# Designs tried in a protein design chat: miniprotein binders against a2bj90. Part 2

Target 1, 235 residues: a2bj90
Amino acid sequence: MSRSARRKTSALNTVLRVVEVFASIQGEGPFTGTYSVFVRLAGCNLRCPFCDTRYAWSLEAGKPLGVEELVEEIARYEPSLVVITGGEPLLQRHPLNSLVEGLESLGLRVQLETNGILPAPARDEQLWRVYHVVSPKDVPVRVPGAKLHPSWVDYARATGRAWFKFLVANEQHVREVAEYVAKLGIPRSRVYIMPLTPEKLDMKELLELHSRIASLAVKWRLNFSPRLHLLVQLP
Short names: E, the ipSAE of ESMFold2; O, the ipSAE of OpenDDE; V2, 0.75 times the mean of E and O plus 0.25 times the DockQ between their complexes.

## First folded at step 6 (miniprotein)

Design t6 (at its last look DockQ between E and O 0.03; V2 from the best seeds 0.00; counts 0 for: pae E 9.9 > 1.5, pTM E .575 < .8, placed apart)
Fold by OpenDDE base, look of step 6:
Structure t6 (fold): chain B 235 residues (1-235), chain A 83 residues (1-83)
Amino acid sequence: as target 1 above (235 residues)
Amino acid sequence: SPEERRIEELKKILEEAKRLLEELKKLGDPEAAKELEEYLEWLEEFIKYLERLGDPFLLRFAEEILKFLEEYIEEVEKKLEEK
């Protein structure tokens, strides 16, 4: 590596492209109901037709923020959890490891939200220590370019710090998820199904959909993820 | 460098996929064409990101992108030959 490449890599480890930072309740997955600070990173490797955060798809949609400044901003909210989300947070993997190191040094718990296309954390990464909710887009929604990297299954087995959250609209989708996780050898205890809303639903329709998918979760012996933030009208 | 070679491979597959996009548009598959177009726009941004940063991790991701696009192109070409 040239001296120029080393200087570029050092500067890259300290700056994140951030779309927004806000406090709310974690509405989804294993930490539902937790008072959380959300850090939405810019840039995504997918173009999901059902994405509610399309404004985060470009890396240039985010502002450059220093890791140290971002750690201080997050700490001011006194969160019970830091949720790193975005487009795809692992596109900013190097500065994200530095962010995790800073947050963990303050005793803050960290959860990453990822689409699972990029490799799981290696043992030498700070990201190895955090919680991960992997949201595959290859089943049942079949987004182009979406393929779960197999290392996430290994990471889940090795650490117990990964869960898999699937968007489902009906019982056929739940069946496809059940077959998919069985084929990959993912334990059902690590699997969440969450309502996919193809259209903007009113509160009644949203609640009815939640009830239907929750009943399917019980029938199929899977965990249920609400979209709690939508139900309680939080960000 | 290995990095420059990988970026050049991504540029090559991008141009191949752009040709395929134009074929999909001509054949009247607007859904497949739209999906590919949105992906190629991302890939162009990603290539520029790789050129700027030379991130060794993102270069490993570039290998997965290459494999995906090679498989995707082959699958679409096969579907086009069947029409």
Scores: ipSAE 0.098, ipTM 0.571, lowest interface PAE 2.9, mean pLDDT 88
Fold by ESMFold2, look of step 6:
Structure t6 (fold): chain B 235 residues (1-235), chain A 83 residues (1-83)
Amino acid sequence: as target 1 above (235 residues)
Amino acid sequence: SPEERRIEELKKILEEAKRLLEELKKLGDPEAAKELEEYLEWLEEFIKYLERLGDPFLLRFAEEILKFLEEYIEEVEKKLEEK
């Protein structure tokens, strides 16, 4: 086998700690509405009180899955998009790059969801070519330990493959986000504001919150992200 | 109001956690003390925000936040007993 083929084969035998794999609709960000397979990786470098996936915090919450087997499982769903999420997926950066290589070899489109604390992909990583939705947790409600790594702004500018998504509840939050992105030089075209949704909203309340935040997005000339999966009651 | 009662309960949890932080520092468990200190700083900022009546949807997180923080305090207390 060639040197290149040996590297590909080795990458496909790498192991990831995976909490769950499931099909749904990407409900958030620039790819809202896309039929997707979600891969939730174990481990997180934050302990956000607002986290709705606390079961993914510990690396031990994931089961070991070989990259080759995982790629085959994902492919059977015939997804339009593969969403890698967690926890914080970049804690498993090395085997994650192997998974991306396997998915790319099948022509599958990949999006990563990250809190942006760890650096953006380097040019020689497989992750360089995938899409990224970065959700900083240091604004508007500051989570201890959260800080957006500055490389994500440079990466977004260089590649056009990263967007920044912020959970907001009101106009004061939107103002804080606007000040933050202006300070960092993030263009408004790359910024999404999304409703901060309590876990137990009825549909009327959920729609009212969406309407409020969407109106603020228009007023502040920012992109709006729904929580579409909540509106249509999908996982 | 129910919202005011929820905020008062968060303040009680904050004070209990501050006492535990001092015990953790005394016992020399720097990792647990650092984690608790970070949560206390966050909780103080969050309570200030809630007291300003920032948004009614944030107040609906109060029971889940209370549960999370109580479970976190229990975990810290377990680490103290192991020492």
Scores: ipSAE 0.005, ipTM 0.349, lowest interface PAE 9.9, mean pLDDT 82
ESMFold2 (binder alone), look of step 6: mean pLDDT 72; pTM 0.607

## First folded at step 7 (miniprotein)

Design t7 (at its last look DockQ between E and O 0.47; V2 from the best seeds 0.00; counts 0 for: pae E 5.9 > 1.5, pTM E .715 < .8)
Fold by ESMFold2, look of step 7:
Structure t7 (fold): chain B 235 residues (1-235), chain A 83 residues (1-83)
Amino acid sequence: as target 1 above (235 residues)
Amino acid sequence: SPEERRIEELKKILEELKRLLEELKKLGDPEAAKELEEYLEWAEELIKRLERLGDPLLLRFAEEILKFLEEYIEEVEKKLEEK
């Protein structure tokens, strides 16, 4: 078989369960403001009380898509960033590595969003070279079953390609985050605090909450993450 | 006020969840009971804060937490019955 036929056969064997693919602005973390394509993978290993994407918890919520087909769909948007999210994307680790390989072959920049329970990428994985925003659910509220895998801190130090993002509602939460990251040796430059937003806040309430958490970020010398897509009414 | 009525409704739900937790302890899954107890303690502290400060953001958050806990307890009970 030719090289072209061999590549197509390999891509057809790798399938991801995908809930949705859409273009928007990355509204959170270090790449806030970037024109992005979001790929929401099905399945999650947590049941967070503040999850806004509960429809992605079950693997059955996703449609099976071949990796090659998905790469082509993503490329048509001409994104500046591809954001892989979910659920918990690392539950589909093997086909996810194939997706990353396809996206990297087109020169597309990739960011993964994860709750950090499953281990960080190994050096021989395609995921090793992409950016990661890790949202531990250990603190300030420990969701049952949540624990940050220690490899994420090692990965961040080795590569400089991981950041840690925490949902907070008040200064007590920020203190708990500060203690947690100090204990784990995570430098403040890699830490974001982000507003914990209940459902159905109006724009005034949303701005007031952003102001509260941003002021705390300044006071505690931590990075602030908005939820920019909510402020500008994008998905 | 409307907030006072909503806080009273949260207290009613919290007391029911505490009773359900005690029934789960009798069924003999101490790990599930311990996890739920941690959430209930946090929710109780949140409700006490709401009574003193009347923060609408915390009120909305408390309502979401208690609804989640009701659903989670039902899921745990279902899995225990499958054994």
Scores: ipSAE 0.083, ipTM 0.476, lowest interface PAE 5.9, mean pLDDT 85
Fold by OpenDDE base, look of step 7:
Structure t7 (fold): chain B 235 residues (1-235), chain A 83 residues (1-83)
Amino acid sequence: as target 1 above (235 residues)
Amino acid sequence: SPEERRIEELKKILEELKRLLEELKKLGDPEAAKELEEYLEWAEELIKRLERLGDPLLLRFAEEILKFLEEYIEEVEKKLEEK
């Protein structure tokens, strides 16, 4: 293999397509309330009808950013957590491993948000070390092309660094989630239910929905994820 | 009822998706046809859920889903015109 081919493959592994970088509070999942830098990556392998970040679906919606430059940008915020999200971050798996290596070298904690369609990290990937919140899109609302890759259940069991977050609107959805996770052998302690929020909810409706879904979480013995950023009007 | 109207709108969209599926199959785009089949199955399941549950929140989601499917139909039609 010529020196030219190794340089081209090296350059592709050091650039991410990034939509936005911002500081906020993690509003969702096991790290709710944590001061976080969000890195929203471009490109998604789904077209969810309820997606609040449709602008991130195309890879072209992101700007090319070097991993070193991105690590320096993130570090300036002094985050308690780095949240890597987007469309689907694992579409950029190779440069994402390089990003994680850079962030971990600074002692920064990293959390990935993923739809769980792509395989879980292998033991030799830098991504193996980070926290993962997997948001399946096959249950309770089936999105076309959505299927949880089985390796996420194995990763969760092996590492204890994965949680599963499901969007729910009613008790029927919560029942379907409970049945699904039981069939997969996912322990309830690793399962979060989160309100599925229409775009046109006012604050009163949003609070009522949170109350209803939280009560269902208690009834069904599942963890509750708020949409805290929406409740406190943060990005 | 608002629910009955929304179910009827979704049924119209379902018939339009079926039409487009047959056009995509004729044009030999199996990937686009498969994606459209998955949206068709999803729309059918949504109709069945609305008919059974009468959930006001699900009804609001059905409005957003309807709009999404209309936008998707327009995108598919545009791709068919470009071929």
Scores: ipSAE 0.019, ipTM 0.362, lowest interface PAE 5.5, mean pLDDT 87
ESMFold2 (binder alone), look of step 7: mean pLDDT 72; pTM 0.591

## First folded at step 8 (miniprotein)

Design t8 (at its last look DockQ between E and O 0.79; V2 from the best seeds 0.00; counts 0 for: pae E 8.3 > 1.5, pTM E .619 < .8, SAP 71.17 > 70)
Fold by OpenDDE base, look of step 8:
Structure t8 (fold): chain B 235 residues (1-235), chain A 83 residues (1-83)
Amino acid sequence: as target 1 above (235 residues)
Amino acid sequence: SPEERRIEELKKILEELKRLLEELKKLGDPEAAKLLEEYLEWAEELIKFLERLGDPLLLRFAEYILKFLEEYIEEVEKKLEEK
């Protein structure tokens, strides 16, 4: 390969389509309550009917940003955690590995949010080193085209850096999650259930739903993820 | 009950979406039609859960899903008209 072809391939790995960058509190999963910078990447391989970030589904909804510029922007917030989210961040896997390398070089902790359809990180990827919260959309919510890639179970066992966050609306959903994780051999300590929230819930309804699902988490011996940002009215 | 009436309204919307699915099949977008079919099946399963559990929050969720399906059909129809 010519020096020019290597430069072009390196340049393609240095640009991300980014919808937004903002500071907030991580509202979900094992890092709930952490002061975080969120990097919402553009593009998604799903069309979840309950998606609160539909504006991120198209790659065109993101602006092209250089990895170096994005690392500098993130660092200015002095985050306790960098959360890579979006539609599906792993659609931008190559430049995302470069972003992770840059962030880790600054000593920043990184957590990826993914729907788990795409393969888990390989050992040679920078993404292999970070934390992952996998949110499967096959169980119990059965989103069309959703299927958990089996490599995430292997990654979780090998690294201890993955957790699984399932959306649930009722006890039947919690049962389905419990059966599914048992079948896959996912340790219950790595499983979170989170309220599946319809649009336009008032605060009373939202709290009641959280209470119900939290009680089910205790009953079924699973971890509970709040939607903390919704409860405290943060982004 | 008010809940039974709402379930019946959701079933009517579901039947309308099934008709629109058949129109999308005729318009020659088999991928969009297949995706809508899978979403309709999911909505039907949700309605069955509602009928069994009688949870008002799940009713609101079913309404949200059906509204999403309407918006999705409109988006697909518009993309077919632009071709």
Scores: ipSAE 0.053, ipTM 0.539, lowest interface PAE 3.3, mean pLDDT 88
Fold by ESMFold2, look of step 8:
Structure t8 (fold): chain B 235 residues (1-235), chain A 83 residues (1-83)
Amino acid sequence: as target 1 above (235 residues)
Amino acid sequence: SPEERRIEELKKILEELKRLLEELKKLGDPEAAKLLEEYLEWAEELIKFLERLGDPLLLRFAEYILKFLEEYIEEVEKKLEEK
């Protein structure tokens, strides 16, 4: 294959449907507090009632961006972490691997957020080497169509680069999460519980919910994830 | 109590959504009907869950969820009308 043909093939496989790119802090999970650039990809394979980013559900919500252009845009922010989120980013898996390659070539640390329905990365994917926060939607209340792909547990054990994050509102939810992760063999050190925040909570209600869930995390010996961006009123 | 009235309202909305599902089944899209049945069973379990908790914060959350289901059924109805 000639050099020219190889370049054309690469360019055809390097377009992503992107809803938004912005700087903020990572407010959730193991990287909470990190200055980050968020890349929100269009498209989702779920319609979760609890979703606070419903505007990213349709692929049509995204604008087509070339991967090299996107890498340059991200780099201008000088991020400490690049968070790839969405929708469900793995719906755009092929060009997403190209984005990861570009970001890693610049020494940028990458984290993916996924609902875990599609399989974990294979060893030959660029995504194999990045961090993943997996948010299964089949516990505590099963979202229709949600089922964690079993490869994510295998991936987490093989690489140490995946964590599992669950939305909970009360102790019964936490009990259900604990039973679920025990059945799947997910160690407590990889599990985060996070407040299930209803739309339009005021600051007092947000703090009370955070206190409730944090106390439950201690009681059940699980990690706690805040929704820090909501507490500090960042996007 | 006010909480009991709100839960009763959610149950009424759920029953209306079940009625709409039966109307959609008559239109002959068995895949859409099965998916909507699953969502309505999930919504029913959510209401039972909220009754156990009695938490005003979660009641607001349940209202949002049922509104989502209403919108979803409307989307399915639109797709069936466009066939």
Scores: ipSAE 0.012, ipTM 0.421, lowest interface PAE 8.3, mean pLDDT 83
ESMFold2 (binder alone), look of step 8: mean pLDDT 72; pTM 0.578

## First folded at step 9 (miniprotein)

Design t9 (at its last look DockQ between E and O 0.57; V2 from the best seeds 0.00; counts 0 for: pae E 11.1 > 1.5, pTM E .530 < .8, other shape alone 2.888 > 2.5, unsure alone 64.509 < 70, SAP 71.998 > 70)
Fold by ESMFold2, look of step 9:
Structure t9 (fold): chain B 235 residues (1-235), chain A 81 residues (1-81)
Amino acid sequence: as target 1 above (235 residues)
Amino acid sequence: GSMKVTIKFEGDDPEEFKEYLEWMIELAKFLNGKVEYKLEGDTLTIEITGVPDLLRRFLAEIAKFLAEEFGLKVEIEIKEE
């Protein structure tokens, strides 16, 4: 028997449950507009009413893919950014660190999207060196079970590699976000507010919401995140 | 404008409605709305008032999603206040 076939933990460490891999534009957050390959991991520890990727909630929605195979697939797209999203990608933390190692060895820039419930990366993790966009779900309205892990604020201050993104619909929400981030000590330069977009909005409604929230971002001296992929009708 | 949203859930067990009520209260806070509710037999009725007109479709979509997530029948009525 080979050493690789005998290790139970090694099999789990080299396989990810992946819903989809595709090329598109990063439509949200600090890397908006970047040609990206998205890796959507299966499984989530929340059931957000606002989620537009509900098909990724179950681990069974993902197919097992080897990390080496996945790195090769991603590289063929020649991305400017690799976006790891889901579900909640940190549910698959151990094999995710292996994927990040492979991508970093090719010089690929990596960004992770997370709801921030699980702890921020430790210094000895490959994820420590990756960019993170953290979307807390306990403000302006708390999704049951949501609580931002306090390590994300420490991580953001220590590394400068994390930003915090919040869905808002009006100025009262922006006020609540501003109070929340001030209480936690999150600097406003790391904060994005983003329009909450219900399903089936027409283009005029999308533009109106974008304009409203962008104006509020300026007023409150916060960063604005579009949902650019919706405006340009990309996945 | 200000809107009133009425959401009726139908279920088999009174304890099932507790989680739905908690969800709808959080959603109403998200929208700066006020929540009133009543349980009559197997029907939980939730009324949310003070909802901005622009977001009425959003409330309907979220309420439908929550009902589907919990496997309940739902009726949604939206009126001007």
Scores: ipSAE 0.000, ipTM 0.325, lowest interface PAE 11.1, mean pLDDT 81
Fold by OpenDDE base, look of step 9:
Structure t9 (fold): chain B 235 residues (1-235), chain A 81 residues (1-81)
Amino acid sequence: as target 1 above (235 residues)
Amino acid sequence: GSMKVTIKFEGDDPEEFKEYLEWMIELAKFLNGKVEYKLEGDTLTIEITGVPDLLRRFLAEIAKFLAEEFGLKVEIEIKEE
């Protein structure tokens, strides 16, 4: 490979399309309650009708930011966790690996949120070292084009650094999740069910929904993920 | 409660719309609703019964999404049972 080809590949690996950077509390999954900086990356390979971040679907919705600049910005918040989210962060896999390298060099813990359609990290990627919360969209909601890549199951077994978070609205959804994870050989201890929250729920409805789904989690012996940020009115 | 969703199409329906429509119907069935649908020309009528209010709102969001993405006119009628 010519020196010119290496330089062009290096430049493409140093810029992310970023929608927003903000500090909040991680409201979901195994890190619920953690003071976190959220980096919302632009672009998604799905069009989930229930998506709360539809504005991030286009790559063009994000601003180009250098990895170094972004690392510095994140570091200023002194986060207990850096959450990489967005549309689908793994669409920006190459610069994302560079971001992770930068963050890890500062001793910052990183958690990725992904829909699990794209392959899990390989051992040679910086992403291999971070935590992953995979949110499949094939079960129970079966979003068109959604399919969990099987490598996530392998990654979870190999590293113990992956969890699977499923959106559920009722007991039938929870049953389907239970069957699905059993079929794939995902340990129940790595499975979270989370309320599927439509827009315009009031706080009473939101709490009721949480209560119902949490009860189902206990009944079905699955972990429960709240939408804590919604409950405490944080971003 | 029951929900009636009327989706009016203008022009050629993108294949993506049909996929999402089928998905929406299957999702509604899965949500313990009875789903009846009728396509008449450029108008799709979906009637969903036995769906809790929360789920009706969710289905309404799907309908709105389809409208936004595909330029469809969506009329939503929610009847309390």
Scores: ipSAE 0.024, ipTM 0.543, lowest interface PAE 2.9, mean pLDDT 87
ESMFold2 (binder alone), look of step 9: mean pLDDT 65; pTM 0.531

## First folded at step 10 (miniprotein)

Design t10 (at its last look DockQ between E and O 0.85; V2 from the best seeds 0.00; counts 0 for: pae E 10.1 > 1.5, pTM E .559 < .8)
Fold by OpenDDE base, look of step 10:
Structure t10 (fold): chain B 235 residues (1-235), chain A 83 residues (1-83)
Amino acid sequence: as target 1 above (235 residues)
Amino acid sequence: SPEERRIEELKKILEELKRLLEEAKKLGDPEALKELEEYLEWAEELIKFLERLGDPLLLRWAEEILKFLEEYIEELEKKLEEK
């Protein structure tokens, strides 16, 4: 390999395409209520009709940012958690491993948000050490091209560092989730159901929907994820 | 009901999207539209689901899905014209 090819491969492993970096509260999943820095990565392998972050779908929507610079930016917020999200963060897997290494070297906890289409981390990846919230898009809604990669079930069993978060609107969706996770052998303790929220909900409708889905979570013996950031009007 | 009227409006939009899909198939590679066909089939199933449950929040979500399909057809048509 020429010196030029080695420099290009090294640069590809140290630069992320980043849409935004901001501090907020984690509104969703097992870390709900945690003061967090969100890193929204650019590019997605899905086109979900209900996506609230459509502006992140293109890789070109992100600015190139060095891993070292991004670690320094994140550290200035003194976060209790770093949440890596975006379109699909695992599209930038190589530089994302470098980012995780940098953040963990500072003692920062990292949580990844993923649609679960791409393979789970391998044992030799830095990503193996972090927490993952997998949000399948094939159940109960069927987004074209969405399929949960089987390795996420294996990763969850091996590490205890994965949870599965499903968007639901009614009891039929909750039933389908319950059947799906039973079939895959995912423990119910690792399953969250979350309200599927249309963009045009008012606060009253949003609270009513949360109440309905939370009641279904209790009935079906599943964990409930709020959309806490929407309820408290944070990013 | 207001909900029944809205379901009928969504059905009309869906039929228009089907027409546009067939036009786009004539202009370009049918394989390029396969993803859109899968979205249309999914949207049809969703409408049938809404008719059974009468959930107004799901109806609003179906509206967002149909709007997305309109925007996606326009984007695909433009990409087919550029070839």
Scores: ipSAE 0.175, ipTM 0.627, lowest interface PAE 2.4, mean pLDDT 87
Fold by ESMFold2, look of step 10:
Structure t10 (fold): chain B 235 residues (1-235), chain A 83 residues (1-83)
Amino acid sequence: as target 1 above (235 residues)
Amino acid sequence: SPEERRIEELKKILEELKRLLEEAKKLGDPEALKELEEYLEWAEELIKFLERLGDPLLLRWAEEILKFLEEYIEELEKKLEEK
């Protein structure tokens, strides 16, 4: 590829479709409780009925932002963690790698949230060094079109920088998750079970579900993920 | 029980949505119809879990899924009428 063609391609791919940027607490997974800046990217390759961010499904929901400008905006928050989420962030893979490069050059720690349908990072991608929380949508409740790409298990084994998070409501779901991760060779230390929370759940129901799932996590020797932001009413 | 009554109502809604999908297949958007068919199969399996386990939170989840499917079918019908 010529220098001119590479520059034109790079300029085209230095823009991200961003729905929102905001500071909050990471409420889920291994980094729960961390002061974070969230970058919600537009576009998703799934239409999950239980999605709590349906407004990010369409690429049209995102405002085009230059990667350099976005890095500067994020840095001003002085985050302990930058959480890249969406939609499905890997739909914007090329400019996302540019964003990660910029954030890492400033020493900022980055975590990606993904449904795992698209492949894990290759060794020569900037995303290779980033932490990933992978939420497969094919177990225990299978979403049509969802299938975990097998490269995520290989990536997790090779790097130690990926964890797998599953929504569950009861012990039968936990059993199904346990069977699934055992079949794929995902060690328990990398598995989180998290309460499956429908819309309009009141605080009593939310606490009861957290207690139930946390107790199951101990019983099954899996990690527990809260939905802390729901409990403390942060975005 | 109230929970069993709600599950029976969900089963009725599911059967109506299946009927609507079969009619919509005559209108010919194969990717949208395939996707919708897969969602209906998923909803059916979820209802089978509910019948076996009886879980109030999972019941609310099933109700939300069927509402989503209803809205999805309505949107598809609207797009087809505009063409």
Scores: ipSAE 0.006, ipTM 0.349, lowest interface PAE 10.1, mean pLDDT 83
ESMFold2 (binder alone), look of step 10: mean pLDDT 71; pTM 0.600

